# VHH binders against q9rw55: the designs that were tried, part 14

Target 1, 281 residues: q9rw55
Amino acid sequence: PQVEQLARQKMWNLAERFVAGESIESAIQAVQALERDGIAGNLDLLGEFIDSPAKCTEFADDVIKLIEAAHAAGIKPYVSIKLSSVGQGKDENGEDLGLTNARRIIAKAKEYGGFICLDMEDHTRVDVTLEQFRTLVGEFGAEHVGTVLQSYLYRSLGDRASLDDLRPNIRMVKGAYLEPATVAYPDKADVDQNYRRLVFQHLKAGNYTNVATHDERIIDDVKRFVLAHGIGKDAFEFQMLYGIRRDLQKQLAAEGYRVRVYLPYGRDWYAYFSRRIAETP
Key: E = the ipSAE of ESMFold2; O = the ipSAE of OpenDDE; V2 = 0.75 times the mean of E and O plus 0.25 times the DockQ between their complexes.

## First folded at step 4 (VHH)

Design s04 (framework vhh_7w1s_2; at its last look DockQ between E and O 0.03; V2 from the best seeds 0.00; counts 0 for: pae O 4.6 > 2, placed apart)
Fold by ESMFold2-Fast, scan of step 4:
Structure s04 (fold): chain B 281 residues (1-281), chain A 116 residues (1-116)
Amino acid sequence: as target 1 above (281 residues)
Amino acid sequence: QLQLVESGGGLVQAGGSMRLSCAASGFTFSYAMGWHRQAPGKQRELVAKISGGSTAYDDSVKGRFTISRDNTKNTVYLQMNSLKVEDTAVYYCAAKLYRGTWYDYWGQGTQVTVSS
């Protein structure tokens, strides 16, 4: 209807600050704009609840199309996926569908010198995701697939250490899911301190570390840590969300640090933003 | 697997010359290739790069070092002239596949030692 069409048009004015459009082409143009400022992209295809095996495979096919389009446009195919969106936990012919689809995606990225980050989800998926990450690193190499550790989880320091044999590329995040106190720190100060421990230990182990935070206190502590320990600017990067603290993104890039921005895109942005707005008074 | 293999390092006297070679395999494209070096106790630094028809050099080596590429062999060279003791370092060949990213592919490094 007309009312819905007008609402969608108005909401796009807000969404365009945080979403890189509805199409692969608009997402690629957004990455190219960031690259002119010395900032790299990490592309994320937005998806709603994906509950059928067929839809999970279709989503994986769309991610592969993104990888091909990025390469064709002269952009490194650097993409984040959630394994649940490509079928993790669904059995097909005795194999996990998410692992099967992740193999297809990573193989295509590797063909073009690209990289796939396996986004971490809630605590119930950590074990299976880290097992599948280990398998995929063994098949494709740590230069083509990485994963995420969440500092709000008590387990994450041990998980980080357990992966050192792989020399893994890991994106360190605080965590965004609502988790019970039995598995996650309820106090923000503990989350922030554990974030520093994860980053510092991973850097000291000689592993490529993605410092994904907008928290300037943590960013400043990382800057001081790498200087104090002789760690080069080629051993890590700062990562931020599209449209958030654009000033800080440009400042860090101008200072010679590697900066990468997480760019969500896709048709499902409207449903996402509509739910967000409905939750506010 | 994408690989960069360096050759041509070694010991040379100050004022001498040396040529490093870097053979790339598994690449069908690259935006840029470059030579980096790391001296003891220093951070790794870009020495020279080649992208399309253009070259660029760190100020410390301008006029002394020349980077060149043989596209038919996927090989990059670094000709080093008028070598100084301060040029002593491990030299790394590196490839940047895409314009807007960083050097993500590295060789194992080759030692260059310049004696006085």
Scores: ipSAE 0.621, ipTM 0.804, lowest interface PAE 1.3, mean pLDDT 89
Fold by OpenDDE, look of step 5:
Structure s04 (fold): chain B 281 residues (1-281), chain A 116 residues (1-116)
Amino acid sequence: as target 1 above (281 residues)
Amino acid sequence: QLQLVESGGGLVQAGGSMRLSCAASGFTFSYAMGWHRQAPGKQRELVAKISGGSTAYDDSVKGRFTISRDNTKNTVYLQMNSLKVEDTAVYYCAAKLYRGTWYDYWGQGTQVTVSS
């Protein structure tokens, strides 16, 4: 037990760079620190391994507590959730539990003028997530709920186009999951090119766009694109991960761009941290 | 920085035609756009709107007015045919933009007068 505790402590010391603590309080403090630098926050309660309806509901309750805490602290609630964590795919009382819990979460956020981003998961969940997203936008408005598209998927350009009627707030990412070549570009160059396409098309469509990348080449391309097309800096934002390229985050903010940092927090930080280590040695 | 500028208004005889233009600056014309009008002593009312490829019209102007957009010029148009005296009003261009929340932007308006 002592060895485990020591190991965990050592690992936490390393993980602290990428994780905004284990508690709601620590997460709120991290957001407040970012805001002092003109950077907004996106809070993500870590909890990917939820295997029961009861736990899904509890997780949703915890997210609601987070929203309340943010509001109490004078922070506009901005939270990302994975629908699987709140019960997507589980039937309860004749309705998808994920949808039920998402409604609770978004309703609370809306009460405080907040925003909920439905994180996109693996390719097998794209259809159901987009369907539920559409439903939720219809119920709460595009100003309170958004979603994510992943550029490494062949389908994503089509998905983006199919959502134009909602005038959605969408975060564009390259991809977070290991996907087969049957559904995703295997080459980074293609993923990057498709990322540009997604971002540019979404901007041209007049939709609020979250450019979630640390790729400076792409960031520069976006800057040039919006300048060339007369798109204002208020039409989009750059998003980055907590602890990654903090220099670039501050630089972009100083240049007048909206910047938002994705802040994972919670006790289940080990899996997330492991993934980050794999990406950034 | 964001601006809508209307043009093309003026005096026209009943039964005549007129084309209004609204030039946008500071943003691209991919957003929902619309034309509104306000007659003296009346409330401002929606005349026509366009979002993407979808258009909608007030019943009073259906079949006579057409709203269109030219993205290359970042301009929205209102073609007004078979004009009536009742169409006399100040016409306003409007844009609904989502910038993390919804915003409405308005032009200064252009006077359209239809004489009998």
Scores: ipSAE 0.050, ipTM 0.395, lowest interface PAE 4.6, mean pLDDT 90
Fold by ESMFold2, look of step 5:
Structure s04 (fold): chain B 281 residues (1-281), chain A 116 residues (1-116)
Amino acid sequence: as target 1 above (281 residues)
Amino acid sequence: QLQLVESGGGLVQAGGSMRLSCAASGFTFSYAMGWHRQAPGKQRELVAKISGGSTAYDDSVKGRFTISRDNTKNTVYLQMNSLKVEDTAVYYCAAKLYRGTWYDYWGQGTQVTVSS
């Protein structure tokens, strides 16, 4: 107990640069600071161990409160959620609770001209998440809901193409889950090359593309690609993590690129950050 | 759904005047609205913007162009006087709902052609 308290205190010293505190107020202040440099926020309420239907709905209620607070503070509501955290896979009254709660969240965001990004989790959830994404785009429009594709999964290039009828807003990431080589590229070089394929194909399809990476080589490749293909700066954005390469974030914004920063916050930061440390030994 | 529709463009003789209108629908609020233009072979550039009661203009149009807003008609205007051939461009209306974001909404554009 006392050893855990000491470890938690030491971990906060490492984590506080990368987490915008525990409250809605601290998260909003962090977004406002970013916006003074022309950088947009991507708010993410941290939640761990949200496994009961009641807790899933409570978490969804808290996300709705975040959306309301962002609007009231004069910032565009842009929030990422994990469908598992709001009840994906938990049937309630003959309906998937995650889908029910996502509808509530997206409806509130749409009221304020906001946007909800549906995070992609491990490979076992990809099919249901894309199915629910298609349903939610049909209900709310692609300007209010997007999702994520992970370049380390072999399937992602095909999934991207299968969604083109939606004109979807997609965030391209490399991937952060432990996946077996039966479903994911084992070598970083292959992951990076597939990342370029996902981004370039999505841009060429005319879809809004979120380039979520700190890899300067990939960022430079995207800059050259859009110039060579006459793709405007309003067709894509770069996305980065809070507290990582703030210099690069500002530099890209000053060059006229759209930049958005992932901003996690909440009381569950300790569990979140300790998992990050374990995943990158 | 939020939409911006420009009107009022066309052909005008140098030295003449023209008024562009931008009808906004689905907006319950906006932080700023403005006009941009794109001349052939050039990048799109800001012409004028209005936020609250404050206005800003590109140096090349100061004293000749005036932006105004009528919130009762949900419309923004660009009055263009003393037009020059270099004012020839497609003019785009743009809006943002919140400060600290880029312009989220763009009209389809209206052509303005100034003849010598």
Scores: ipSAE 0.554, ipTM 0.781, lowest interface PAE 1.6, mean pLDDT 90
ESMFold2 (binder alone), look of step 5: mean pLDDT 82; pTM 0.833

Design s05 (framework vhh_7w1s_2)
Fold by ESMFold2-Fast, scan of step 4:
Structure s05 (fold): chain B 281 residues (1-281), chain A 116 residues (1-116)
Amino acid sequence: as target 1 above (281 residues)
Amino acid sequence: QLQLVESGGGLVQAGGSMRLSCAASGFTFSYAMGWHRQAPGKQRELVAKISGGSTAYDDSVKGRFTISRDNTKNTVYLQMNSLKVEDTAVYYCAAKLYRGAWYDYWGQGTQVTVSS
């Protein structure tokens, strides 16, 4: 614990750029600072290893407290959750705990006109997550719950098309997990091209599209695409990570585009930050 | 749940006037309300907005259009004077519930056609 505590203390000076603090209050203050620049927040409560049903339900309770605090502060509750953190795959009396807890979270957000994004995880969770997403959209409406599609997966173009009946809000990402070549493109150029296909097809289908990338070439291509096809700035948004390319975030907002920043916060920031720098040599 | 319903559109001669109304239900207050329009072959643009006591207008309508709000009825109005053929568009009412960057609630739109 002592060695870890010393490392935590020293690394906070680096991590504070990328993490919105340890508390709900600090996260709310960070969103308010972004809103002064015309940028919205997407709040993510960081969770260390969550291994029991009781801990999953406690995590869900903390997400609900975040939603209530955002509303009380005059901020639209917009929150991302991982279904695994609230119990997806854990059976409690014949019911999926993740689905049960997601319902509680989305219901609270809906009371305040808010939104929950169901983060996508590794490829083994795609089927169950999309099935649960369809169920939740049917119960709460596409204006209150969205999900994520990952362009590195071969399946994602088909998944996108299969959801068009819902008119879904989808966050498009390249993908962050190490996946085998049997399910994911091994070449970056194919991932990037498939990302463009997902975004352009979703926009043309008339569905609200979140373009979550720092890749300026893709951003420029999206800007040209929407102009050429008469797609309004109210039909999509750009999303980026807190502390990354703040210059580009401000530039896009100043140009009149919708911009939203993913803001991780919580006491478990050390594990999150350690994984982040391991991915960025 | 917030719902917005526009009314008051139609056909008018150039130089004429028209008033659009937007009735909001399901929520007692909003941070800001605005009027947007979309002309054929163009992107949707903000025409006028009202937030508390402050108003803002697009340069193309400044001095001709006036936005106002009746807080007791939760209704916003757009008074359009000296209408031009270029004002022909579908006009949309929109609301922000929070201070955030954009509008999250939209009406179905009302057509305004200005003939020469």
Scores: ipSAE 0.014, ipTM 0.431, lowest interface PAE 7.0, mean pLDDT 87

Design s06 (framework vhh_7w1s_2)
Fold by ESMFold2-Fast, scan of step 4:
Structure s06 (fold): chain B 281 residues (1-281), chain A 116 residues (1-116)
Amino acid sequence: as target 1 above (281 residues)
Amino acid sequence: QLQLVESGGGLVQAGGSMRLSCAASGFTFSYAMGWHRQAPGKQRELVAKISGGSTAYDDSVKGRFTISRDNTKNTVYLQMNSLKVEDTAVYYCAAKLYRGEWYDYWGQGTQVTVSS
C-alpha cells in the first residue's frame, strides 16, 4: 500500500548514510566507490532474526550469491556472517547447520581468493563459535576465514592466546551486547585497556590484526605501537563502519594505512530500522 | 559527530522516582542506546538497553526501571521508580550507531544521589 511505501521512503532518507542499499548490485557499487578512495570493503547482508533451518540455508545461499557477484564485478570477496544467521545451534542430519552452511560459504570465497569473517555474538556463543572457527581454519586456512574477539569479555585475552597456533586473522572489537558482570568488564576504562592488550599482543605474536574502532586515542596508540616495534603496515588494518567518521577513514588511507569499511546492505534494512525506532503517538 | 548529553539527575529520597534523559545530536537514529552507571569505588555496570522495540535490563533494576526512546526528539529516557540508596551513581548514556559489535559513544554522565 502507498502509506507503507511512503514510510519506507522516508525511513531510507535517514538510513541511507549507513546502509549500502537493498541489492547486491548497490552493495558492490558502494565497495567500488570505496576502492577508488583506496579503502577496502567488508560486506554484511542484513537479516532479521532467522529462526528456521530453511531460512538459515536460504540466507547462506544469498551470501554465496553475493560472493559470486563480487567476483564477477572484479572485487575480491570479503564478507562478514553471523553463524546464528546460517544455523549455528540447529541440528540437521546429525551436524550443526551453521557449520555446514559456513563451509559452503567459505569454500566459495576461497575459490575466488576471498575472505569470510565469523562475527562474534553474545557470550553464550563464544565457545561454540571459537570451536567452529578452529575447525574451519583447519579446513580452509587462516588466509580465508577469520573471527572476532570482544575486549569487554574477561575471557578474550586467554582466547586470543589459545588461538596463536592457527596464526589467525582476528577483528578486535569492544563488544556491544548486554552482558552480565560475571563475564564482562562493567567499566569502559577496563574494556578500552583490554582492547589495547588484545591488539598489541596479537600484533606482537605476528598475527594479522583488524583494529575495528572509531576511538582515535586507541588508533593513535596502535600507530605508535607499530612504529616502536617495527611492525609493517601490511600486518594489520583499521576497520570502521559505513557512514561513520568518513573523514577519519580517508585520513588514515591517505597516511598509507590499510582501511576497511563494514558495509551493511539488504532488503531487510527497513524491517531492521523499523524495529530499531520506537513509535511515538 | 555524535554528541550525547544527559540530564535529569539530582537528589531524591529512597522510594522516590526520577527520569533521566539523553539527547543525541549529530545522528538521527542509533542502532542501540543504553544506560550505564558507576558508583563511587565500584566498576561501571550496564543498567538498561534499547534496540528498536526490544529492551534489556540488569537484574538489579528489573521491574523498577524502564528505558524508552522518543525518535521525534532524538532522546532516550530512563524512568527510575522505587529508588534505593544503592542506586546512587553517576549515570552514563551510551550509543551504538549501527549493528556492528562496538559501543563507541558515551555522554559525560549525570549524578543520581538517593538519600535514606
Scores: ipSAE 0.000, ipTM 0.212, lowest interface PAE 14.6, mean pLDDT 84

Design s07 (framework vhh_7w1s_2)
Fold by ESMFold2-Fast, scan of step 4:
Structure s07 (fold): chain B 281 residues (1-281), chain A 116 residues (1-116)
Amino acid sequence: as target 1 above (281 residues)
Amino acid sequence: QLQLVESGGGLVQAGGSMRLSCAASGFTFSYAMGWHRQAPGKQRELVAKISGGSTAYDDSVKGRFTISRDNTKNTVYLQMNSLKVEDTAVYYCAAKLYRGNWYDYWGQGTQVTVSS
């Protein structure tokens, strides 16, 4: 609505802390600035109200343009997508549209030595996303496709173990959706402890692990775990959100750890920004 | 897809020399190429790298190891001289396609054993 439009215009100056601009060009410049500090990027094109097959395919085309632009700018095409934004659950000629569009995106990234992370969404999409992830890893290789597991879900520890045959690259997060207690831990302490279990088990299995958290206690526990188990700094990375704990990002990079920052960008930034504001008192 | 295939390696006496080769196929571009090694019970470490016309070495191998590149053959070499027992490791060729990222493409490794 009009009220939201006026609020968007007024709030953009504040939103610049958490969003890498509205264009591919601004997102690429933000990655280049991070790279000067020894920090890599993970680019996310923000999409709102993607409600038709045609819009899902158009969004996929825009992701492919991002991949091409990143390569042209001398940046590794490392991109996160939500399968729902490219048509997961929509049938087109007897095939899942999200899977069809994901194949196009991953094929383009692979052409340039890039990587696509399949972001996890709410609990109702976990089964189909993990099934599609398995299919895509089989077609393109685990070095080009990864996915996300959420420690707030009871099921995630079992899901992690079930994927070991793929030697998968997984981004471990606590979880960001409102979920019922029937599927997710209601207490923060349980979420945090399950996060440690997921990370430690994945590292011990010899799988590339993305430790996506700003929680310093967990980060310190991971540092101790890898040292105790002889796990090299080339077997995992820390991931953080753009504009959050920039000091910690630089500190970890200076200590020789791999650090990657999730950089959302695009014209549909308002919802993302509103969630960032809600998380700070 | 970039494929890296190492060759060379084997058993050599302390004080001897050995040359490792890494043939790259697929992509014809990279920001940097390097040789890493992993000794038993230790973490993998970078020993030598080449980026454009410049080279860099870990202090433990400086003056003994030389990295070079033949662009015509798309091959990177590691010349190892005055080998020590401590140089015993699996040696990995690796490629870094972009400046602001890490080594993402790895060979399968080649064993180098230096006996006393």
Scores: ipSAE 0.572, ipTM 0.781, lowest interface PAE 1.5, mean pLDDT 90

Design s08 (framework vhh_7w1s_2)
Fold by ESMFold2-Fast, scan of step 4:
Structure s08 (fold): chain B 281 residues (1-281), chain A 116 residues (1-116)
Amino acid sequence: as target 1 above (281 residues)
Amino acid sequence: QLQLVESGGGLVQAGGSMRLSCAASGFTFSYAMGWHRQAPGKQRELVAKISGGSTAYDDSVKGRFTISRDNTKNTVYLQMNSLKVEDTAVYYCAAKLYRSSWYDYWGQGTQVTVSS
């Protein structure tokens, strides 16, 4: 609508801190700048809850173009997608469109030695996303597809353990959606403690763990944990959001840790920007 | 799609020689390939690296080990001469697909034991 268009135009100057531009070209340039500091990228084409099958397939085609452009630019195609943006829950030729499109995307990434992270969304999509993740790991291998677990959800510790047979690559986050207390911890202290449990258990299981947080207390606890348990720096990485704590990103990279930055880009940046503002009091 | 399979490990006497082979399949490119090793109770370390026409070696093996590539067989070799007891380790072949990526593709490892 018209109101959203006007708000979007007015807020771009604030949003440019958190968004790597609206084009593939600007996103790739942002990754190349991070790589000069020893920091890797995780590219995210913004969009979710796309309303038509044709638009979902078009979005998947644009993700494939991103993967091809990253490879051509000499950067590893490491991309996050939301299954809702590529048709999860929509029927196409007797199959889930999101799964069909995810296969196309992962197959293209695999050709270039890349990786696709299946972003987790609100709690209502956890079951179907983890089921589809299991299917995709079986088809492409855990080295090419990963997913996200959210520590704010009560269910996440059990979900993590249930996936150990896959030896999965998982990105651990606190969670960014508004959730009812029936499914999510209402208190920050419980979310933070459960985050530590998820990370420590996943590391002890020998699974590649992406520690996605800006919380220095948690980062310090992870540093101590891996030293105490003889876990090498090649078994995990720290992940942070574009434009947030750039000082900490550079510090961790200089200390020899693996660091990756989540870089959202695209024309549909408004929803992402709104979430970033809501998280900063 | 990248798969790395090592061969050529085993038991050898100090002062002897051994060649490790790493057959690579399922990839069309790599920025660099290397041999790493991990001795009991120690961290994994890079021993030798090949990137394009350039090679690099850890000081502990310089002059004794040679890394090479046969592009027709898509195989990387580590020739180990004048072996010492302290060279005993599990040796891993690894690939780095992009200049800025990490060594995320690893072989299964092959045991090299050097007896006195």
Scores: ipSAE 0.415, ipTM 0.705, lowest interface PAE 2.0, mean pLDDT 89

Design s09 (framework vhh_7w1s_2)
Fold by ESMFold2-Fast, scan of step 4:
Structure s09 (fold): chain B 281 residues (1-281), chain A 116 residues (1-116)
Amino acid sequence: as target 1 above (281 residues)
Amino acid sequence: QLQLVESGGGLVQAGGSMRLSCAASGFTFSYAMGWHRQAPGKQRELVAKISGGSTAYDDSVKGRFTISRDNTKNTVYLQMNSLKVEDTAVYYCAAKLYRASWYDYWGQGTQVTVSS
């Protein structure tokens, strides 16, 4: 509370480069600034510790307000959500509030030609998230809902192949959670190699691929791969985090590649920022 | 979803005229609509676009092609006059919904063949 508020005040001047403010209006303005540089946005409403069904539904309502505001401002509603923030988990009746809320969000985005990315979380949520992703693609189409695969997980290469019948839009990431060696590669070199496998196989399958990394070695390898295989610049995009390597973001856009920046915003920025600095000390 | 269906392609002799139509269904809004073409062994290129009543053309077709829109029918047209053999290509209708978005909605294409 009091101590936390004082800490927040002191941290904001460090966090403001990574967070697009606390409001929908500030997030929209940040996307418009990126669009002037030929860069698209992916909006993320921060809400890490949502602990009740009522709060999960309120969070979903706020995501829908964001989608409506983006459309009204003349920007494509492209939003990432964590299913845990909207209530993922079956109740006693076998109903999943997260799936119900995700349907509301995706339906609203679809009205405006928008897109919802279902963020992947720790390894314990992969099975349920991919099951729900299949359901949602069947209901709304792969052009309106996507998900994430994490190269640090042993399972991800098999998961990617299992989804090919959906022609899915997938964001490839290395992974940001602490995972045990029983499910995840402990060595960075293996994570990076598996990242290349995921991206290259997904591109070869003819599926829209989001290459979400700041790693220039991987970016260069992707550039060479698409040239060697005759894959057009309309079949994939590079994605990066707000405030990180803005020089590289602008360079890739100037080279004619599609570039999208993940823009977190909202009142819960302190928790997000704390995780960010822990990863990049 | 926005669906685009092209029609009006076919075979025509050099110097002739042809009109392509693109019927849009689904969404009631778009920032811009355009006609792209792809000749054998070539990259797909934008030849004409319309946005809010403003039009633009590739230099290779300027003065010969005219793009127009009928909002009552949700249809975009490409009137092609003084056709040349080098205009032979598959013509694609495409839409971008937002000013800064990409052309994410495409028709399946219609073949235009110009012979002498």
Scores: ipSAE 0.514, ipTM 0.750, lowest interface PAE 1.7, mean pLDDT 89

Design s10 (framework vhh_7w1s_2)
Fold by ESMFold2-Fast, scan of step 4:
Parts: C-alpha cells; sequence; structure tokens
Structure s10 (fold): chain B 281 residues (1-281), chain A 116 residues (1-116)
C-alpha cells in the first residue's frame, strides 16, 4: 500500500523514459512530440486489474475522455485497450460488459475517424477476444478496430487465416505473458520464426499489418520481403514501445516507413515500468 | 461512413488534358485531401495535395497538374495538362483527417492511360 506508493514515487525519474506521464494532457504532449519526428502514437491508458463492473465502466469513460482530448488537440485518436479492463467476462443485463464498453469506445473513435486496437492478453482470453473482435468489426468496420496476434502461441497462424474474411488490421507481437509449453513455443528461435510467418502471410493476404517488434533482424527481413513482393509502404507499419530504441524509430521514419509508438500513461504506471526494466537488457 | 468516389480517367493522347473528380461524403472534417498514383510495378506516390487554401505538388507534375477543391460540392479535382506517357497510372483520391496522420481514407482508384 503506502510502502508501494513511496517506492513508485522514487522510481518516477527512470519511468519518465518509458511512460508518457500520468495525465491525458501529458500523453497528448508526448504524441505531439513524436509527430514532429514523423512518428505516430498509439495511446494506452494503464490500469490495474479491475474487479468491479462499476470501475470497468469508469475506465471506459476515461478512455472516451482520452479519445475526445486527442481529437480536440488535432491528433488522430489511436488507442489500445485491454478488454479485461473494461469488463470482459462480466455479465450486465445478459451481455458481456467488456463488449458493451468496447462498443461505446469504438463508436466514439469512429466519430473522429480514429482506431481502437484490442490488445491480446494471456492465452485463456484468445477465444473470447477474437469472437468479440469479429462482432465489433461487423458493427464498426475493420478501419476502426483491430486486434493482436502473438507469435509465441501455436494457434496464432490458424487464427490469422481464420480472420481473412474480415480483411483485418492486426498488430503482430511475440507475446509477453508467461505461458505453458502446451500452448506456446518454449524456444525463442521458434517464436521468432513464427513471427515472420504471421507477418509475411498477413502481408501477402493484402491485410494491413502492424509489425510490433524492436528486433532488427526481423525488421530487416520485413524490409526485404515487402521489396521482393512489391508491397507498398502504405500497407503496413512498424510499431515500437515508448522510450525503447528511439534511434531506430527515427531511422525507420527517415527512411519513409510508417512508424507508430505505443505510449502508456496513467497513475498505474509502476507495473508497466517494472516489466520494461526486467525485459529490456 | 467516410467515402470517396472518383470519376474521370480513361485513355488520352500524349500532350492532352484530363480532369479527375473526387466526391467526398460523410466527412465532418479533414486536414488535407490528396491525389496519389501507382504506376505498374511501382509504389504508390503522392502527386498533389490541398490543405485549406494551400497546395503542394510532386516535382514530376509541378506546372502541369493543378489540384482544387469545391467545398460547396465536397469535391476535389485534379486537372492534368501536358500529359506524358510516364503519367500512366491508377490515380487515387485520399483524405488525411489530422495534420500529422497518414492518408487512411481512399477512393477506388481510376485508370489514366497516356498513349504516344
Amino acid sequence: as target 1 above (281 residues)
Amino acid sequence: QLQLVESGGGLVQAGGSMRLSCAASGFTFSYAMGWHRQAPGKQRELVAKISGGSTAYDDSVKGRFTISRDNTKNTVYLQMNSLKVEDTAVYYCAAKLYRNSWYDYWGQGTQVTVSS
């Protein structure tokens, strides 16, 4: 509690590199700074695990405030949400609360020509998230809602192919959760190779692909693949995390590639920051 | 729904002129509108853009092409003069909603073929 709060305060000096502040205002200022370098933002309101249906709806209201503030500041509202933070798996009047709140968020983003990415979580949420993604694409269009596939999961190649009828915008990641070997590749080399397969297959299918990785070998392979197959720079983008490899972000943007940076912000930054420090050598 | 509907295009002889039109519907705002083109085997490139009263052109078309907008009709035009065989491409109308966003709204494209 209080000891944790004091530790959080002491760590902010380092967290400023990886977190775009605690407020909507600071997050928007961070996006505007990136945009001056030709880099787009993907805004993420950080949240603790939310048990209460009322707090899930409050979180969704705060995401909608972010979307409105981005529009008012002249920024395309491009936002990532975790369905668990807005009530996925909780019942409200016979409907999933997460789906109800996601509809409100996506409707507001669509009003402003924006985009919502449905972040993927641990493997137990893949089925329900992809089902809800299909529903939301049917209601709002693939130009306003996307989702994430994780290359560390055995299932992801099949999931990608199953979604082709939607012409979906998908953010490809390696995966960041601790998963059992029954569902996920234990070896990094297999995860990396499956990542290439996901990206290459999605690009060849003519679907907008977000290549979310800091791995220069994979980035170079993607550059060679699109050149070899005549795929234009407007059919995909590179995505990276705020404060990580800023040099590479600027280099790719200067080379004419689309680059977007995932910008976490909010009062609950400590858990996110701790993961960044642990994972980045 | 934000929609761009193009008209015009076709076959024209080198040295000739052609006018492309792009009718926009469902727009509540846009920062800029532009015309892009894609020649066979090449990447899509921005040819001309209009933002408010300001226009900009790729060097390859500067002095020959003119972009204009009729706000009462929600229509953007590309007047192409002194056409060259090298101007042969599919031409796309596109909208940029925010100052620093990408062109995310596109028309279906219209073929322009310039014969010698």
Scores: ipSAE 0.572, ipTM 0.790, lowest interface PAE 1.7, mean pLDDT 90

